# VH-VL binders against q9umr5, part 360

Target 1, 268 residues: q9umr5
Amino acid sequence: SYKPVIVVHGLFDSSYSFRHLLEYINETHPGTVVTVLDLFDGRESLRPLWEQVQGFREAVVPIMAKAPQGVHLICYSQGGLVCRALLSVMDDHNVDSFISLSSPQMGQYGDTDYLKWLFPTSMRSNLYRICYSPWGQEFSICNYWHDPHHDDLYLNASSFLALINGERDHPNATVWRKNFLRVGHLVLIGGPDDGVITPWQSSFFGFYDANETVLEMEEQLVYLRDSFGLKTLLARGAIVRCPMAGISHTAWHSNRTLYETCIEPWLS

## First folded at step 17 (VH-VL)

Design ye111 (framework fv_nofazinlimab)
Fold by ESMFold2-Fast, scan of step 17:
Structure ye111 (fold): chain C 268 residues (1-268), chain A 123 residues (1-123), chain B 112 residues (1-112)
Amino acid sequence: as target 1 above (268 residues)
Amino acid sequence: QVQLVQSGAEVKKPGSSVKVSCKASGGTFSDYAISWVRQAPGQGLEYLGEIIPIFGTANYNEKFKGRVTITADKSTSTAYMELSSLRSEDTAVYYCARTKYDILEGFSDFDYWGQGTMVTVSS
Amino acid sequence: DVVMTQSPLSLPVTLGQPASISCRSSQSLVWSHGNTFLNWFQQRPGQSPRRLIYEVSNRDSGVPDRFSGSGSGTDFTLKISRVEAEDVGVYYCMQGTHEPYTFGQGTKLEIK
């Protein structure tokens, strides 16, 4: 039998977005128990990410407990960051494959439709003034705002991303690293035509330096210091990178070729 | 100036489905979320779900999960609400309404409504 | 789901007199540093609902200043300082803080 799959959605999203993904899984792995978590749907997806992590944790505990052989996670967009924190705070998770679908793992810095929609009068160059305030950190999108021109403010003010990435010290960092390293496979998916995640390489732990030049994962201090286990996972052969061109942000969960190439092989 | 125009009244048989449209104008489609709310004759208002047309993301009230589907067509600036497996208690006026999600200025919930579409479910 | 309870459900008022409608939520409606997504709607007979008040106390453009909203946390009030004939209809409170969005039962305002 196949391991159960747990799906975590993104910003302003719900289980409905994954109807095609569920069809694909049913076709290739019939009998798989797939649970798409309808927590923090729609507007509630704007709540602080630590609040979302707590709620999703409560939902996944009984699913994991009933699956001694392990489970798989498929986490889309913002949901990939929820899953990152979930795997760090749970000292007893049994996740085999963590499949990250176009998630801003190193953060977001772009004048995209999401920014224009939520901050119509703001530009990426001035959003740091709002996001790095205590008030701004009560919104999920600000929890992963990473302005490369104000990295000192990001490191000081980020209540979520800087902590889970080990970019700023936290009392639980050593335990979070040990917990995250329990994962069997970290499958990273993303691509240049996403149009929302900026830079798109953030889905692969790449990000802008102060000159807006993208540095890949292996050049990041997070990787070099092995802050939460990326270097250890890569050495273990546990990191899979699956970039694909031609896919827009809202199409990652509904593209058959993407599913067959990047997701299907990791659903045991 | 601000306009949400809904499709006309429908009479349906139990077990069938209905699809109601809501055409937006004046920038409403690109700048706003479109929500669906119903009102049974002589009763109060009940939320069905919401779509953000420019992203195609939708969320639904748990009570209607599996029966309601909300979609958007960018080319015609039209949102749709489809309700399946109709029962007599689904007889109601169905409204679309818009919401602006602006973090700095505040959320503008249901600031403008369509004229409503009467859906009657009878044998 | 958050339950919204209005009182009274029937409100007969003499023209020119004040009217007050209460709305209570089963959970706090405070979100993100004091944002409270409590809205008030008016529905005149045969018409679509019209928003009067958003975020507790902010009056919509074109809404007469005789309408005012107040409250915090779980307890909210809509007041009409001097009722006019066009105010006849059903008034609904609505919370947008928690999904799914929920409405009160409605208060029917009638002229005595």
Scores: ipSAE 0.716, ipTM 0.857, lowest interface PAE 1.4, mean pLDDT 92

Design ye112 (framework fv_nofazinlimab)
Fold by ESMFold2-Fast, scan of step 17:
Structure ye112 (fold): chain C 268 residues (1-268), chain A 123 residues (1-123), chain B 112 residues (1-112)
Amino acid sequence: as target 1 above (268 residues)
Amino acid sequence: QVQLVQSGAEVKKPGSSVKVSCKASGGTFSDYAISWVRQAPGQGLEYLGEIIPIFGTANYNEKFKGRVTITADKSTSTAYMELSSLRSEDTAVYYCARTKYDILEGFSDFDYWGQGTMVTVSS
Amino acid sequence: DVVMTQSPLSLPVTLGQPASISCRSSQSLVWSHGNTFLNWFQQRPGQSPRRLIYLVSNRDSGVPDRFSGSGSGTDFTLKISRVEAEDVGVYYCMQGTHEPYTFGQGTKLEIK
């Protein structure tokens, strides 16, 4: 039978957004137990990511315990960062496929509708003043704000992303790397027409340098240092890259072609 | 200036569904979240859920999950709340209200309300 | 769910006298320093609720200065320094820190 699937939603989202994904899974893998976690819905999605990690951890423990053959994670947008941390902090996770749906794995830097909605008087160029304060770090969106023009401030102030990416030292880094490396497959999904995740290559561990030129995963210091295991996973053949054009940010979980191409093959 | 105008009163039979509208005017519809709150006759206020029209995302109070659906049409600046499998206990005035999520200035919860829509469920 | 408890539930008051309503939450409503999502609403007979206070103590535009909000953590108070006839109605506290958002039972303010 198929391994259970755990779904973690994104910013201002809830389980309702995954109706089509559940339909697709039911059609191709009938009998799969799919749990869409209804934690940190709506406003609570703005809570600090470490708080969200604690809550999601408590929810996934009993699901993983019931599935000795393993589980799959499908984690959308901001939810992909929650899942990154879960894989690192859980000494006993049994995740086979971690499927990251358009998640800003190296962070976010862009003027999008989300930024204008939450920060109507701010631009990407000056948001670092808010996000890299202790006050700003109490909001999830600031936990993964990565201003390439103020990388020193990002490294010092980021309470979440810089730590899970191994960009700043942490006492638990060795254990987090060991735990993350237990994942069977890291399936990265994203595309140029997303319109929210900026740069879109952040979903594939690429990101801007100081000149806003995108450097891909293999040119990142976190990869070269193997800070949390990306280089080891790639060498093991465990990283899957599945870019797709023509998909907007809110459509990744409801596009049948995307599902069949990028998700379905990894739901054994 | 700012108005949230709701659809008129409804009388429904048990087991049916009702869809109430909330049309925004005088402001920028896409800048706000729209929440739905109900009040049974002589009782207090109960939150149903909210939608963020600019993103099309909705979230619901677990008590109503599976029966409530909240949608938005940005072209008409209108939010909708549909409640299915109606019971006599669903008889209430249903209100829409708006919220501004401004991280720097602080969240402005339910700053303006619609006039309310009476939904009566009777056999 | 966060339980919001108001007291008193019935508040008869003489015109011109002060009135005070307490609201207690079952959990802290502090999101972060400076961000406590506690609101107060007034509902006059036959009307929609109207917000008076947001973020514990900020008064809405057009709300008379005789209304004030205070409190922290789990204990909050709405005060009316001099009650007017138009203040008759039900007052609700509401928390937005935890989902689902929840309201107190309501306090009915009546003129003696």
Scores: ipSAE 0.716, ipTM 0.855, lowest interface PAE 1.3, mean pLDDT 92

Design ye113 (framework fv_nofazinlimab)
Fold by ESMFold2-Fast, scan of step 17:
Order: sequence, then structure tokens, then C-alpha cells
Structure ye113 (fold): chain C 268 residues (1-268), chain A 123 residues (1-123), chain B 112 residues (1-112)
Amino acid sequence: as target 1 above (268 residues)
Amino acid sequence: QVQLVQSGAEVKKPGSSVKVSCKASGGTFSDYAISWVRQAPGQGLEYLGEIIPIFGTANYNEKFKGRVTITADKSTSTAYMELSSLRSEDTAVYYCARTKYDILEGFSDFDYWGQGTMVTVSS
Amino acid sequence: DVVMTQSPLSLPVTLGQPASISCRSSQSLVWSHGNTFLNWFQQRPGQSPRRLIYKVSDRDSGVPDRFSGSGSGTDFTLKISRVEAEDVGVYYCMQGTHEPYTFGQGTKLEIK
């Protein structure tokens, strides 16, 4: 009797990472049909996010069609951005809870081991030269690179995040907003000890200003202008914020306390 | 100098499991992804899966999903490939190989290989 | 899965003569502009594979310039300008653009 759950993984990931999450759901909501989508696994997670959105869209359509009472999405890390776009491009989605698990919803600007691993000769201060080129936009990580010191370049060059956040105009913006607003609940999860998502408040639609001071969601222009519906969702009581300290980036899907506190209550 | 050193040959009974190790020369382990490839006697190469130790993520060829598990121990710079429910057709030399994911220079697939570990499955 | 087809599978050559191996993929190996993940490996008898070529045409350090790779999209070639005795072995093409990574059947190069 529980609504089906669809899980979308993150960068360099696969369904194997969610084995503990599946165990938790089975324990608390036995009989739930959980589908972890094994698309764009491993290195294919670096493919352009719009390509990933199209592939995941094709996979979720039959699942949603079989569940007239609705479905839940659990979308981890980069996968949270894929799910953001899915909810906007699908004019017939029936998603109740969209659970965003430590996803860089306002973008990424981090000088972490992940950056050094993918760009060994780059610093976060100079990555804008690569990411804001047409070549760089062919890699998923550059689709949500948000350099607060070059916001004009981000707005002009981002082929994905600036469009889905309504920070730059798009012909479909009104329809995307209408579609996104169909979601029942937007559950935002993240925390200060993540170590990868930078700033960690990006998981809650906060982000750096030009001085690298974090401004929270309610101070963002995308919220104030209600560009894709955040202000409307908050007014409806549909946004849930669930921050938790002590959890590293690769542990969000395998921490029982996190699951019980932030995820379990939203799986009807 | 780059070196990947694998554990010694194994003889296993059908239905058992085998765990092969691959130790990287110090300092290079976390810079690379480690893949596993097998070769049956007189046959070609077949990919099993890959682990990225720095992220703790693994992905697998669907053909082996459910039977293969790849893990890494960063403290010993060692990757492991465990294959369960062994059958005679799993008899092969198992190789580890490394890959570098440098976006600017381009992905460097399987640039260095271990010496191989013969796994024989017989009753 | 992407199928990699090599031709010929058996390649007897005379010392000093050129050799050519073809590799065809069942779908495009282009990731994005400028990026195609097609690799060539050599396996000498009793040894582990050794990479010769990556990204279609880039030679690994220490690989003689008589080895060259070329191609695009779905059709790729490995050429040896003058075959030497040490070149005996099996040659494999491999694609890294689509998961799972796949190899060709192998081409056995033998001296006549």
C-alpha cells in the first residue's frame, strides 16, 4: 500500500550505494516497491545533465504510470539536480515527496579532493575558465559549477543549472514552474560535515555572495522572484528542511538516524 | 615507478567464493580508479567492474552484478575483487588495472595492469 | 552492450612489413567534442596486457612510433609500420565511452 520509491544516484555512483537505504525502507515500510535507477552509472555520471534527464525521464514514465496514487523520489547528490529538472520537464508527473539528499541545488564552488581528482591542475578560483566554455558544459560537474566571483559568466554559460533555477530566461520557464509546483513535498537534507558539497547550504538553496558569505534561500533572487516556485511551495507548507551534523558526503544513504529523522516520515 | 601486485593463484570448488587482492605502489592508489578484467584460458578480455577508492564508489558489469564485489582499503593501498557462487566457467586469469579520470587531459583507461591471478574452479 | 569487432582475427606477417588491424564499434564512441575513448592493448605470450594507444591516437610513453592509431566514430585502425619479432602477441581494442567497457575479440599477430 505504500507509494513506490524511485532512487536517483550521484556522481560516479550506482545502485550498489543504496543497499542500506533499501534495507531501512523495507524495515519501516515493508512491501514498498523501490526502484534504484542504474542509468549513467560510474563515469557516465559525467555526461551532460540534460542527457541524463532525458534518460531518467524515459525510465520513470512507466513506473509513474503504474502508480496512480503517486510516487516518491529520493535523489542523492548530483541526482538531486536531475530530479529537479525531471519535475520541471514532466507535465504529468505524480511525485508526492521529492527527497533531495545532500544535492548542490544552488551549485558547487568547492576546493575539495573531488575537484583535485577530476581537475588535478585546477583550483576552484580558475575552474570557471574551463566550465564556462562549450567544451566544459559537456561534463555534468560543470553544469552546476557556480563561481560566485564570475556570476555573469555562470548566468550566460550554464546550460543547465541557471536555466532550471530560472536565473536565466528560457521559453519553457512558465511551464517548468507549473510542473514543478505539482510536487507534494520538497524535503531538503544536508549538513555542515558533508565535506564535498560547498557551500553545504547549497543543499538548502543557500549560496555564496561575491564575498563568499552564505546567503540563505529566502535571500536568493530565485526565491524572491519565485522563479520556479520555491516561495509558493514554502507558503503552502510544502518545503521541509532537515539539516544534520556529523554526516560525510558518502554516508547520507547509509545512516539509520538520518533515515529515521529525515526520510522515513515522508514515505507514505 | 608504477606497480600493481596481485595475490597468488587460487584453486576453488564450485559454489565457493574467491577474493583476489591488488596492491598499488605507495602514493598512487587514491589518484586512480581500479578496474578488474578477466581472461579465460585461450579467450579474450572481459570487464567485471571498477572502484574509485577516493569516493568509495563501485560499479559493476551487469553480467556479474550480485556475484562480484569490489572493495578498497586505502590504509594498505589495496583493492579487492570477490566473486561468489563460483562455476567452472569462472576459471580465468583475473587482472587489476588502473584508470585516471582527468577531465582536461582526458580519461586514461587501463594504463597499467597487475601481473594477473589464476583462479581455477574445479570439483 | 557495445560490441567491438576486430578484423582480421589472425594476422601472419613477414618481418619488416606493415600490419593493420581494424576495430569497429556497434555504436558511436564519441563522448563529446574532442573526446573518444578507444584504446589499443598488446598482450605478449604469458604476459599481462600493455596499453599502446589511448584516445584513438595518443601513444603511451615508451611505445615505439611505428605504432599508430587512427579513426573516428565507429571505425578505428591500429597500424604497425614495420613489424618486428617482439610484436608477436594478441592485440585488443577497447571502448571506454559506454558502460560496461568492452573489448574486441583480439587479433593474433604471428611472424611468417
Scores: ipSAE 0.733, ipTM 0.866, lowest interface PAE 1.3, mean pLDDT 92

Design ye114 (framework fv_nofazinlimab)
Fold by ESMFold2-Fast, scan of step 17:
Structure ye114 (fold): chain C 268 residues (1-268), chain A 123 residues (1-123), chain B 112 residues (1-112)
Amino acid sequence: as target 1 above (268 residues)
Amino acid sequence: QVQLVQSGAEVKKPGSSVKVSCKASGGTFSDYAISWVRQAPGQGLEYLGEIIPIFGTANYNEKFKGRVTITADKSTSTAYMELSSLRSEDTAVYYCARTKYDILEGFSDFDYWGQGTMVTVSS
Amino acid sequence: DVVMTQSPLSLPVTLGQPASISCRSSQSLVWSHGNTFLNWFQQRPGQSPRRLIYKVSNRDSGVPDRFSGSGSGTDFTLKISRVEAEDVGVYYCMQGDHEPYTFGQGTKLEIK
C-alpha cells in the first residue's frame, strides 16, 4: 500500500547506481513499486535539460495516472533540476514527497574534477563565455552554470535555471508556481563533503553573492519574492532540510544511515 | 604514447563467463571513458557498453543488459568487461576503445583502440 | 536504436582514382544547433579499427589530407581523393549522437 517511487538519475548515470537504494526501500517498505527511469543515460545526460524534462514527463504521466493516492520522487544530482521543472510544467502531477538528493538547486560554480573532465582547459572564472553562448546552452551542465560574478549574463542567457527559479520572467511563471506548490513535501539533502556540488549549500537553495560569500535560502531574492513558492512551502511546514557530513557525491544513494535519516521517513 | 593493452585470447564453454581486461597507459586513466565493442568473424562492429571511471558509472547496450558488466580499477588503470551465460554467438574479437568528453573541442569518440581479444565459445 | 546504412558495401577502386562511401542514419544526427557526432573508422586486415574522421569533417592527427568527411542531418560521405595501396580495408561510419552507439555495416575497399 505504499505510494510508488520514481527515481531520476544524474549526470552520466544509470539505474544500476541505485541498487542499494532499492534494497533499502524494499527492506523498510516492502511492496513499494520503484521505477528508476532509464532515460538520458550516459552521454545523453548532457542534452539540454528542457529536452530531458519533456522525455521524463512522457515517462512519469502513466505512472502517476495509475497511483491516485500519489507518488514520491527521488531525484539525484542534476536529476533534481529535472524534477523541479516536472513539478512546475505538469498541471496534474500528484507528487507527495519530492526528495532532492544533492542537487544544485541554485546552480553550480566550482572547479571540480567533474567540470575539469568536461572542460579540461577552462577555469571557472572564464566558463561563462562558453556556457552563456547559444552553443553552451545546448549542454545540460551549462543550463545550471551560475557565475556569481556575471549574474547579468546568467539572467539573460540561462535557458533553464534562471527561468525555473523565477529569476527571469516567463509567460508561464504563474502556472509553474501554482503547479509546484501542489507538492506535499520538498525534502532537501546535501552536505559539505559532497566534493562536486559547489557551493554545497546550492542543494538547500543557498548560493554565492558577488563576493563568493554563501547566502542561505532565506536571504535569496527568489525566496523573498516567493517567485516559485519556496516561502509559501516553508510557511506551511512543507520544506525538510537534511544535511549530512561525511558523504561524497556518488554515495548519497548507497548510504544506509542517510537513507534511514533523510529518505525513509518521507516514503509513506 | 597512448596505448590500450588487452588480455590474451580465451576459449570458453557455453554457459560460462569471460572477463577481458584493458590496461591504459600514456595518459591519465580517469580523463577518459572506456567503451567495449565486439566483432564476430567476418562481421561488423557492435557496441556493448561504456564505463566512466571518474564517476564510477557504466552504461550498457540494452541487447546485453543483464549479461555484461563493465568495471574499472583506477589503481591499475585497467577496465574490465565481463560477459556471462556465454553462447556460441558470442564468439568474437572484443575491443576496448577510449572516448574524451570535451564540450568545447567536441566529443572525441573512440580515438584509440586496444589490440583486441579473441573469445571463442565452443563445446 | 539508430540504424546506420552504408553504400556501397564493396568498393573496388583503381590505384590513384577517387573513392566515395555513403552513410545514412535512420534519424537526424543533431545533438544541438550545429553539433553532429558522426565518425569514420578504417580497419586494415588483421588490425584494430583506427579513427580517421570525427564530428563529420575533422581529420585526426596523422590522417592524410586525401581523406575528407562531409554531410549533415541523415546523409554523410567519406571521400578519398586519390586511393593508395595502404587504403585497403573496411571503412565504418559510427554515430555517437544517441545511445547505444551504432556502426554502419562496413564498406570493403579493394584495389582492382
Scores: ipSAE 0.721, ipTM 0.856, lowest interface PAE 1.3, mean pLDDT 92

Design ye115 (framework fv_nofazinlimab)
Fold by ESMFold2-Fast, scan of step 17:
Structure ye115 (fold): chain C 268 residues (1-268), chain A 123 residues (1-123), chain B 112 residues (1-112)
Amino acid sequence: as target 1 above (268 residues)
Amino acid sequence: QVQLVQSGAEVKKPGSSVKVSCKASGGTFSDYAISWVRQAPGQGLEYLGEIIPIFGTANYNEKFKGRVTITADKSTSTAYMELSSLRSEDTAVYYCARTKYDILEGFSDFDYWGQGTMVTVSS
Amino acid sequence: DVVMTQSPLSLPVTLGQPASISCRSSQSLVWSHGNTFLNWFQQRPGQSPRRLIYKVSNRDSGVPDRFSGSGSGTDFTLKISRVEAEDVGVYYCMQGEHEPYTFGQGTKLEIK
């Protein structure tokens, strides 16, 4: 009776992180078939995002084929970018609700302890030297590094984020936009106390300008140009914004209030 | 100096659970991932799973999914490995080991190991 | 899962002579441009494993020059140029390219 749910995890993660989310879904929507994809777990989450997209695509095709009424996606952190690309490259997806759980939709730029853990000798101001090299683009975290002080380099070097956001032209852009627009609802979740996603408004398609002032989604060129369908989705009433304070990055999938407020209403 | 100190030997009955600790000292606990590896008597090494305390994430070898849980307490710089539904085949020395994930310099896998904890499961 | 196969499994060596251990992976161990996470460990009787080599050929601090690692793709080798009495133990290769991390079955080095 309920549509199946497919869950895509984030950096260094696995299905174990979602045990509370599965309990919540089972309590409110008993009988829901929930599949948490254990692909690119742990260190493999650092592999290039296009490689991850291909692997997740192969895993979701049979699930979607068995659910003609549609499926829901819940995609956490980096996983939200994987799901963005899946919705664009799949000519036949039947996703109703795409629930993006604190994902850096416009990219990442910050000196968090998380980033320093992976790049101990680098500051955010210098990371563009590594990330915008061909070497750096072989790591997922660099695929969405978005330095607002080196926007030209980001636009030319990003092999993933700039392309799926339509910030740089691509031959498949028209088809990707058409495919993405088939989504029923785009549910954006995030908050100021996340502590990892920087700026946190990236989860809502906001991002820094060259002065590090956050501009919201409606001020972004990708929205104004409707590059992959955000303006069309908003006009259709298909974008849901659900910000919540008090939730740290690793708690989005295990907070009951968050689930009841932002996730539960979009599971059918 | 780096040191990983594990809890003492355990003797358990089939069907019970065991929880082994690994306390890090001589370095910042949060700078590293902590992995768990076991070795049955006279046998080779077998990976169980890994936790990355700073991200709060854990991943497990499929063979042990549903039975193994790895957690970390940053305030005490201690990682834990809990194995449930114990069988005699789980009799082994359980080791913790650390890994550094430096993207520019490359990953440093299992550079330091704990002394091991003998877990005996007998009927 | 990636299967790591070592040979020989038993390696009796005369003191002062060289020793060589082979490790083969069931699939290629190449991550990003040039990185291969292949490690070698030594386990002396009654002790925890100790890492000797990481990333195919890099020796850990305190590991004698007589130990060297080499290889690429699916074929890797650990060499000891002159075996000493303290080298007795079991040697394991390990791949860190794919999860779950996997070890070879071990090579027991003994003095003849």
Scores: ipSAE 0.736, ipTM 0.865, lowest interface PAE 1.2, mean pLDDT 92

Design ye116 (framework fv_nofazinlimab)
Fold by ESMFold2-Fast, scan of step 17:
Structure ye116 (fold): chain C 268 residues (1-268), chain A 123 residues (1-123), chain B 112 residues (1-112)
Amino acid sequence: as target 1 above (268 residues)
Amino acid sequence: QVQLVQSGAEVKKPGSSVKVSCKASGGTFSDYAISWVRQAPGQGLEYLGEIIPIFGTANYNEKFKGRVTITADKSTSTAYMELSSLRSEDTAVYYCARTKYDILEGFSDFDYWGQGTMVTVSS
Amino acid sequence: DVVMTQSPLSLPVTLGQPASISCRSSQSLVWSHGNTFLNWFQQRPGQSPRRLIYKVSNRDSGVPDRFSGSGSGTDFTLKISRVEAEDVGVYYCMQGLHEPYTFGQGTKLEIK
């Protein structure tokens, strides 16, 4: 029988966005128990990410407990960061495949319509003043805002991303790394035509340097220091990279070719 | 000035579907979320769902999931609400309303409303 | 779902007198930093709802000073200091913190 699948949505999202994904899973893996978590839907997706992690944790514990052979996580956009933290804070998770659908794993920095929509009078160059304040850190988007021109402020003020990436020290870092390394496979999905995640390579742990040149995962300090286990996972053969062009941000969960190529092989 | 202009009244048979439009003018359509709210004759207001055109994401009240679909066409600045499997209890005035998710100034819920579209379900 | 309860449901008032409407939510409507998502709407006969107050106490542009909102957590009040004939209609509170967004059952304000 197939392992249960738990789906965690993204910003301003709900279970409704995954109708096509559920159809695909039912067609290729009939009988799979798929739970799309309807927590922090829509507006509530702006709640601080640590609050979301706590709520999703409470929801996934009984699902994992009923599946001794393991579960799979499919986590979309911002949801991929929630899942990163879940895997680190849970001492006893039994996640086999963690499938990250276009998630800003190293953070977000871009003058997109998305930024203008939430901060209509701000430019990306000025948003660090708001996001790295205590006020800003009470909104999920600011928890993973990563201004490459103010990396010192990001490291000191980020209450979420800098901590789960091991970019700033935390008393629980060693335990979080140990827990994260229990994952069977880390499947990273994203692409250049996403249009929202900036840089798109953030979905693969690449990110801007201070000159806005993208450095890939293997050149990141978090990888080189193995801060939460990326280098160990890659050496183990547990990291899967699945980039695909031609897919916009809201289409990752509804493209059949993407599903067949990048998701289906990791659902057992 | 901002205007939300809705399509005209509809009379539908039980079991059919209705699709109501809401055209935004006077402001940038993509800057706002568009919500749908209904009001049965002599009754209160009931939320159906919301679309965020910039993301193409829609969220629905669980009561209407499977029957309601909200879509948006940015080229015409128009949002649509389609309700299927109509029953007499669906007879109501359907309103669109807009919301701005501004983190700095705060969320501005339902600041402007359309004029309403009467949908009558009868045979 | 968050239940919004208004009281009274029928509010007959004499012109020039004050009027007060209460709204209670079944759950806290507070976001972090005390930002509370409670709104008040007015619906005149035959018209679409019009927002009067957002985030508990902020008046919309063009809304007369005689309207004021107050409250915290789960208990909120809309006050009209001097009722005028044009104030006749149904008043609704609405919570915008939790989806689905929900409205109170409405308070019908009438001139006696």
Scores: ipSAE 0.678, ipTM 0.839, lowest interface PAE 1.5, mean pLDDT 92

Design ye117 (framework fv_nofazinlimab)
Fold by ESMFold2-Fast, scan of step 17:
Structure ye117 (fold): chain C 268 residues (1-268), chain A 123 residues (1-123), chain B 112 residues (1-112)
Amino acid sequence: as target 1 above (268 residues)
Amino acid sequence: QVQLVQSGAEVKKPGSSVKVSCKASGGTFSDYAISWVRQAPGQGLEYLGEIIPIFGTANYNEKFKGRVTITADKSTSTAYMELSSLRSEDTAVYYCARTKYDILEGFSDFDYWGQGTMVTVSS
Amino acid sequence: DVVMTQSPLSLPVTLGQPASISCRSSQSLVWSHGNTFLNWFQQRPGQSPRRLIYKVSNRDSGVPDRFSGSGSGTDFTLKISRVEAEDVGVYYCMQGTEEPYTFGQGTKLEIK
């Protein structure tokens, strides 16, 4: 019997986007119970990420309780950040594989279709003025906006990402790290042709320095300090990196080759 | 000028499906979300769902989940709403309307509407 | 779902007199600081709806200044300072704070 799979969608998304993913899972792992959470769909995906974390937490508790052998999470785009926080705030989660599907784990800094659609008159260089206000932090996209040229403002104003990454101190940091470390496998998926997640290496915990040079996970302070357990997970052999070229942002959940290579092996 | 032009009236039998189109002109529909709303004769307005053509993402009112499908064809600037397993209660005028999700200026909900398409479900 | 309740449902008004329509939501429509997604629409006989007011109190381009919106939280009002013959129709409030978007039942404005 396969462990249940819980799917958390992304920005402006819903369960309908995962119909192909469900077909693939049914073909390779017949009998798997897959629950795609229809919470914070469409417009509500713009609500503050801590609000979304609370709602998804309430939804996953009974699913995890019914599966003592464990569950898998597949979390797409912005949903990967929701799942990061879930794993930290839940002191009783039983997640085996956390599959992060093209999620901006270290944040977002780019003039992409999503940014232009939501902020049509703003350049990436000026968005920090909006996002790092209390007003801006009421929108999910600003909760993970990470301007490498205003890192001081990011550290002070980010109500979500800087806290879950341990870049700013929080009273719960030690407990969050302990909880996150209970995950069996952290499977990171992303690629250079995504076109939305900028830099694309953010899906692998890489990010821009002040000169917009990408530094990989092992060069990040959060990794070196082991702030939420990345260094410990890597030493344990629990981090899987699966980059794939040729896949655009909206195609990660509907590409068969991607599924067979990066997702299927982790759905025990 | 901005126009949302819908397909013509339809008469359908119970159990069949209907597909209504909404063509955007006077600009690009990729900059906007397209929503579908219906109105039964002499009744109020009821939301069915929304698509964001540029991303191909759609979300639906749970009341219609499993029966409604909203799609978009960017090459023709046309959004479609398909409703299956039709019942007499589905008799209504179906409207498309557009929404802009601008964080700074604020969401512009349903700022322009199509002319409506009458769908009659009868034996 | 958020339930939107309008009153009155029938509103006979004498030309030149003021008219007022109330809209109540079953829960707060405040989305974030400064953002309350409450809209007002007018539907003239045989026509599609037309938006008059967005975000509680902002008038759409081309809408006469005799139309005004006000309110906060769960209680909202649309006022017409001097009713004209062209105002005949059904008026709907709509919330965009929580999906699914929901409308009030509609208020039919008629000239006496």
Scores: ipSAE 0.694, ipTM 0.850, lowest interface PAE 1.5, mean pLDDT 92

